# VH-VL binders against b7kms5: the designs that were tried, part 64

Target 1, 80 residues: b7kms5
Amino acid sequence: DTFETVRNTIRIESEVDESLRQLCHEERITKETWLEAAYLYLCEKPEELAQVIQLAQERLSQRKAIADYKRAKTMQERFL

## First folded at step 22 (VH-VL)

Design b_38
Fold by ESMFold2, fold request of step 23:
Parts: C-alpha cells; structure tokens; sequence
Structure b_38 (fold): chain C 80 residues (1-80), chain A 124 residues (1-124), chain B 107 residues (1-107)
C-alpha cells in the first residue's frame, strides 16, 4: 500500500504564509509534510487539538467579520 | 493487563509536603500518544483533575494547584510521581492515577484505567 | 474553566426503569465528553467517550447523546449493578473538568 496524495488549493494569510515558508526552508521540509506532521501529532494529543480547533474557529469568524465590514463600507461609500 | 498502584498517602499537618507514587505496568509512558495523570476526590465529593504528563514529558496542571504540585516520572521504574507542597486541609482526598489514551477516529481522549487510589489527610 | 453541571444530583429508581442523567457545559465542548461510573470505595470506570461511543465491555443498555453544551447518559433498563454515582467529564478545554456527580440509588 503506497502513500496516495491528493492535490488541494488553500488560501493562507500572507504573514502566516511567510513565517511558515521561512520555517519550512530552515528545517528543510515542505509545507505539506509540515501540515501532515502537525495534524498527526495533534491527533495524539486531542486535548491540544481541541485548542487548535477553537483557535481555527476564532480565526474563521474574524476573517468573516473583516469581509463583512469591507462589504458594508463599500456599499455605504457607493450611495454617497 | 494495565495496572496502576498508588502509594505515599498518609496523615500530614498543614504546610508540609508529600510525594505520591504511581507504579504501573502493562504500558510504557515512552509510547507515543500515551499520557498518565492524577485525579483526586475529597471525602463525599466529586472528581477533580490534578495534572497530566505526556509521553514526551509535556505537562499540564489544574491552575489552582500548579504553584504547589509537580508531576514527574521515572520511565526506568515505570513510576509516576506527584510532589505536593504547602498542603492544606482542602487537599484531603483520595488521589488516583489514571492511564489516558486517545482515539484517532473520534479526535478525543479518555481515562480508561485507574488505580484504586491512595488517601491523603491534611489535619492538625 | 468550563463548568459541568449534572442533573439531577440524586436519582432514585427501580430495577427495570429507564433513567436519564444530563450534563450541561458552560461553553461549547463539541462532542468531547466522557461518562464514568463509580461505586463506593472504588475507582471510576469509563462508560462512554466522544459523547456517544460506548467503551468496550460496557453493556449496550448504556447510551450517550448530545453535542455542544447539552449531553445525556441513558440507561434503558436499570440493573442492580447500575446503582452508582455517574460523572461527566469534558476534554475540550484546559483544565479538564468533571461534573459534580449524580448518585443513582435503589428506590
């Protein structure tokens, strides 16, 4: 049984991506192997995985709120 | 096969220290994904989590106890320790050690095997 | 800290009854909840993890349900050996916390 992979596209905030790229470069790994390792490691510590999930939910909410604010501001400016 | 046996309890005056031991068999704390913890139960009361130590020596504490209690291990002796300093009357309890495992499929953990406990009484 | 509140604190029932014990979390803990049974003078025993997954060796008269903040442990037909104290525990937030317990006694 071989390691089968799937190809995906993800969007990462630029400051996070820059930091992650630098880390991966210095450690001589790739983003995908880092992601796989991080997920597998956290599965061994579900109490910490729960914290990561909560942070992910907070970040998702913040990204939605920023997007909503930008849309509202643009609409407000359009009607003046 | 998994067994845990606590020891080191007793009667002690407030302000003193005790070290509890948990001798275990049927698993290794060096195994990835394994953790062992301490849970206590005051007389007639419910369960309170004290501390957890992971296979990689990462540690977590109940914040109310962290300044006074330290979890540690000696893997060569298959033994877990709880160092309890500045003991107070409210620390009077049965102290259990417990084996913690995780479920990859359910993304959670639980305490599947428990020792029978050792009793600590803090009284003047 | 996440407060886990069990209801009722005390339950009196007869052999053969269907009983339910509830556990309410002060914040969303998704499905990261375990149920334990404890008999007097004994260590707790795991019954259910992940809110609804029955631990190996536990009779299927025990079941768990719920997610988010509201959880229920159900015993479908109470047996003599089921008279004990039951605790829920959340495993979603540090510190790990338990409910205050529900004592199930013979009526």
Amino acid sequence: as target 1 above (80 residues)
Amino acid sequence: QVTLVESGGGVVQPGRSLRLSCAFSGFSLSTRGVAVGWIRQAPGKGLEWVALIYWDDDKRYNPALKSRFTISRDNSKNTLYLQMNSLRAEDTAVYFCAHRVYSFEKWTSFFDYWGQGTTVTVSS
Amino acid sequence: DIQMTQSPSFLSASVGDRVSITCKASQDIRSYLAWYQQKPGKAPKLLIYAASTLQSGVPDRFSGSGSGTDFTLTISSLQPEDFATYYCQQLNHWPLTFGQGTKLEIK
Scores: ipSAE 0.496, ipTM 0.848, lowest interface PAE 1.9, mean pLDDT 91
Fold by OpenDDE, look of step 22:
Structure b_38 (fold): chain C 80 residues (1-80), chain A 124 residues (1-124), chain B 107 residues (1-107)
Amino acid sequence: as target 1 above (80 residues)
Amino acid sequence: QVTLVESGGGVVQPGRSLRLSCAFSGFSLSTRGVAVGWIRQAPGKGLEWVALIYWDDDKRYNPALKSRFTISRDNSKNTLYLQMNSLRAEDTAVYFCAHRVYSFEKWTSFFDYWGQGTTVTVSS
Amino acid sequence: DIQMTQSPSFLSASVGDRVSITCKASQDIRSYLAWYQQKPGKAPKLLIYAASTLQSGVPDRFSGSGSGTDFTLTISSLQPEDFATYYCQQLNHWPLTFGQGTKLEIK
């Protein structure tokens, strides 16, 4: 490995991010290296990866629903 | 050049125990990413997944069988085991061991090599 | 558990025919599906994984398609050695589950 890295902007749900940060702190790792490790690990267990993907899709759907609601609410407020 | 050979099958009475073995070659269960599983087939019926063991000794079970069946390995012997306890008539089947691989490109796994199977008959 | 339902359960065809076997999942399994061939008294043989990827050594007359809940195994031109039972398997959820099988018989 060359350890060449690329910059990423990742937005994580606040409670999940806080918990993950706490974990990384206690284990003396970073969220970045945790993500790398988790992905590589799951690639070797694609049966588990499949389940994680499903969970991720569900979370994405929830994010979209919330975003749509917020947009609708904002629009409503603008015209009241 | 992967090969798997099951053994240990036989006729047993209900409530008894039996341990199946699967001797394999062409790969090592110590190799990262490797997994091996048991799949059974009742006479004239389809395939039923039983259990899977990963290179790191992580194990997965069919929930219907978890309480009675235990999958294990001996890396020094390149052998997979299936300990079956409290056997029932419905456990009568050919038991296959199979090599599980994964694809980084497809993010999926599959059983690419299977043994010939060993027959277990549970009857009074 | 995810139920895998194959259709038909039995299929009669002749050498040279184009045949298709379908597999339906009770819920979305994306492309995490494999197809196996089994002949009497023999172990299953992997044909296709990831729904559409042909396993090395398998004749290209075999093909797989589909995603989500509906999948199809196709044999473009049936050969004598293709008469067997075929199974689909999902690898998306524990426990791993198989279809009930499709027995392809000679007409």
Scores: ipSAE 0.559, ipTM 0.879, lowest interface PAE 0.8, mean pLDDT 94
Fold by ESMFold2, fold request of step 23:
Structure b_38 (fold): chain C 80 residues (1-80), chain A 124 residues (1-124), chain B 107 residues (1-107)
Amino acid sequence: as target 1 above (80 residues)
Amino acid sequence: QVTLVESGGGVVQPGRSLRLSCAFSGFSLSTRGVAVGWIRQAPGKGLEWVALIYWDDDKRYNPALKSRFTISRDNSKNTLYLQMNSLRAEDTAVYFCAHRVYSFEKWTSFFDYWGQGTTVTVSS
Amino acid sequence: DIQMTQSPSFLSASVGDRVSITCKASQDIRSYLAWYQQKPGKAPKLLIYAASTLQSGVPDRFSGSGSGTDFTLTISSLQPEDFATYYCQQLNHWPLTFGQGTKLEIK
């Protein structure tokens, strides 16, 4: 019955965020309602949700690999 | 009470076409979140998924069958169809239609109700 | 395609026995696995979904376990009505795929 909200912050790759903001503007929705709708829709098609999870896992791994490389290179440049 | 009843099976020559029907009751394929699919079972063999159709007319196919088989529906008749073209001997099977539900809490789906199947025999 | 491999293919047992059937996926399918029972001449019946969640109306002698690639269906004390063929199914990757089946027979 109540639609209570929780404030969260998320970090989105800048090009993805820009594209998402443009979409939301054109469709006259908010980023938050898009996120909620996308999740609820995918829950109704778990077979497709599984594909989104696979992509999310791949993106997480790629982001970790890039972060590890940048940290290692920064340490090399700073201390060597 | 969910029920599904398949029909349209029979003996058919290789290269011919056949259309299966699945009459269902106790649910509507217009209802958000609902899906219905076809699964087949060759004689003495296991189960093989054929196709799935969602409430929004989105369709998924077994890639091995996609070029020859088409799933469709008529919501006004509560009926699911499987059009099978260019039939081959290996298409000989019992064809089941099945109701697919999802679990929001478990983030998965499953086939909870099945019809009794209709037999398709492809032979000369 | 995800290959689902069941073991054993055939199992002979007596009423009252404890039996286990395994299902191995060729890739990680997390916990998105269902188990079905099929008696001769009948349609499959759902037993377990999400690897370990018992479907409503299924006797509690049935249980499921596992995640990732290795899954087990256990029947703790066989009853006469349990002699059937059992199938696992993954629901994590397209196309949806089933195991080859395990036929449980009377000894």
Scores: ipSAE 0.511, ipTM 0.855, lowest interface PAE 2.0, mean pLDDT 91
Fold by OpenDDE, fold request of step 23:
Structure b_38 (fold): chain C 80 residues (1-80), chain A 124 residues (1-124), chain B 107 residues (1-107)
Amino acid sequence: as target 1 above (80 residues)
Amino acid sequence: QVTLVESGGGVVQPGRSLRLSCAFSGFSLSTRGVAVGWIRQAPGKGLEWVALIYWDDDKRYNPALKSRFTISRDNSKNTLYLQMNSLRAEDTAVYFCAHRVYSFEKWTSFFDYWGQGTTVTVSS
Amino acid sequence: DIQMTQSPSFLSASVGDRVSITCKASQDIRSYLAWYQQKPGKAPKLLIYAASTLQSGVPDRFSGSGSGTDFTLTISSLQPEDFATYYCQQLNHWPLTFGQGTKLEIK
């Protein structure tokens, strides 16, 4: 184990972030260590990882859809 | 070399219980990442996943069987168990134990080694 | 549950033939698919994992392809020992599920 860390900018859906924050607070851990632990856990259980990846893909698709909608709306507003 | 040998099969009446054993060698269920599972095959039918147990004793079950079947292990004996309760006619099958491998490169798992199976017949 | 449907259920072929067996998943399973061979009275034998990776020791006449929902096991040139039942399995979702099997018989 090392103490070296890499800084990341992570954007999390507000409701998920709040829930995760609350969990981490209650369990006296950090979102960072939770993410590390969760990833390492899943890396050892591919059957679980597969499901998480699918969920992540779905969430990404949702984000993209929202972003596309916002862009389209903005464009409409500019030309109207 | 990985080997798995099932035992404990037999003829039982409906409602009875039976415990299957799977003695394995060539690997340890104490090794991080290792898993072993049960898969059954009814006569003339296909394969049906029953349960899986991980090195950390975490377990997964076929939902249809979870209430009646319990997977467990004895690491000191390198033995996998399947406790089957309230047996039904439809539980009649050859029961295989299989070693589950995790491919880190492919981020997936598979059953690379299987035992020859033990036959369970549930009949009145 | 993810349903795995193999096609055909029965296949007759001759030694030397090129044959393909398909496996269709009811939903996207990415590449988390394995193929097994089973002979009567014997345990299944792993052939392919991760949809297209040949298991060590398996002849290279066996190959797997596909991703998402459609997968194919191909035997480039059938050998006498290849006549058996073949199963696909998805390892993407609980519960793990198998196809109904494809019995490859001698024509």
Scores: ipSAE 0.481, ipTM 0.867, lowest interface PAE 1.0, mean pLDDT 94
Fold by ESMFold2, fold request of step 23:
Structure b_38 (fold): chain C 80 residues (1-80), chain A 124 residues (1-124), chain B 107 residues (1-107)
Amino acid sequence: as target 1 above (80 residues)
Amino acid sequence: QVTLVESGGGVVQPGRSLRLSCAFSGFSLSTRGVAVGWIRQAPGKGLEWVALIYWDDDKRYNPALKSRFTISRDNSKNTLYLQMNSLRAEDTAVYFCAHRVYSFEKWTSFFDYWGQGTTVTVSS
Amino acid sequence: DIQMTQSPSFLSASVGDRVSITCKASQDIRSYLAWYQQKPGKAPKLLIYAASTLQSGVPDRFSGSGSGTDFTLTISSLQPEDFATYYCQQLNHWPLTFGQGTKLEIK
């Protein structure tokens, strides 16, 4: 009857998290159940899952670029 | 076994409309994860995807055909339809319907069973 | 639209030969590619999905490989019944698109 769960921590862009939290509140669901439902639904429509993966790759690249910029800026400020 | 049989083809003048049917058995379009689509093949040419309808009535179309073609279904008859309006000579083709399934493990889909097709000829 | 380019367009080979057909995508489609066989006057038949997974009931002489943009269908020992046209299809981007086909003639 009871399915096993795993606890995880994730980092989400603040504006996205705020929007997702508001949606979940209004729909009376949790962020966790939304994530599970989204994944399971997309697995049944792999053609659409492919679009989500493309967006995810773009966002990952953007996060890497921001992280690289911050490292370079921090290093630059040490040597003023 | 999964079976799909197309019908409704024929010779028709340009500008006319035609409705194709695909009677299927061995699966239900009400089953989650199932979809059925139309693919066409002009004489001597390759395959061109036309449209897809999912179990939840969500639909996708080839953008070149979307303004003139409509996919629909009647679950009570286990039948898929393709309404083709404003037919052109270039729509002359064999029209196949095909069963689409997904693989959860491979995160992909494919057309595993096809009908034998129905021929549409658009000419005067 | 993702363009799928097959090579060669036409291939002639003898029974028992090992043959390969290539399919190139205009963009990365990961491994979301299927191969179909179409015999003259018949409907296409699925051979391979997910680039390399053999469909049930398809002979082991068929195999698929590749990822990204470059894919290959291989027939390890050509049989007379393998005379057909072969199509690749990508299922990674809308609209779904097929290659132009490779016609395999048995000598």
Scores: ipSAE 0.488, ipTM 0.853, lowest interface PAE 1.9, mean pLDDT 91
Fold by OpenDDE, fold request of step 23:
Structure b_38 (fold): chain C 80 residues (1-80), chain A 124 residues (1-124), chain B 107 residues (1-107)
Amino acid sequence: as target 1 above (80 residues)
Amino acid sequence: QVTLVESGGGVVQPGRSLRLSCAFSGFSLSTRGVAVGWIRQAPGKGLEWVALIYWDDDKRYNPALKSRFTISRDNSKNTLYLQMNSLRAEDTAVYFCAHRVYSFEKWTSFFDYWGQGTTVTVSS
Amino acid sequence: DIQMTQSPSFLSASVGDRVSITCKASQDIRSYLAWYQQKPGKAPKLLIYAASTLQSGVPDRFSGSGSGTDFTLTISSLQPEDFATYYCQQLNHWPLTFGQGTKLEIK
């Protein structure tokens, strides 16, 4: 095992990020180490991982829907 | 090598309770990532998942059986238990305990080793 | 619950035959499917996991394929010891569920 890290750009929904930040602060961990730990833990319970994947797909769909709505609204405003 | 041996089966009347045991070797249920489950098979029928217990004592149940069945463990004895209450005729089956492992590469789990089963007969 | 439906429920074949058993899930289970073999009076034996990964010690005449909702277990050349009942199992949703089984008999 190596402890080499890779830089990632992660955008998290504001309310979720705030909650996660608070948790990490209280537990004296980082969002990065929480993410690593959470993933590894779920890998050990792939039955639960499957559920999380489903939730993640739903959240992604929601993000796309919001983005599409914003684009459509912007387009309408340009032609008014 | 992994081995599992079920015991505690027998003939009981409806409404009674029975506790099954599964003694295992070749692994520890205290090892991270390990899980053990119960699967039953009614005479001449298919397989039905009953319950699963993880190394951290987290438990999952078949919803149809959760109210009457309890899975537990004794790590000091390397033994899995299934407490069955309010037994019914339809609970008649061979009960298997099985070792559950996961694949990190494939992000899934499976039951790679099974005991030979112990027979439970519920009849008046 | 996810229903797993195997086809056929009964299959007669001869030694040397190529045999395929299908398993259909009522909804997408990705590749989280396992195949087991069970002989009379014996415990099930794991053959395939993750839909297509052969368990160690299992002959390579066994193979699994599929993803999503449709899966297939194939025995390329049936051997005498292969006559048994086969079960598929999904491990994508609680509760874990099995197919009803396929009994492979000698013709």
Scores: ipSAE 0.674, ipTM 0.901, lowest interface PAE 0.7, mean pLDDT 95

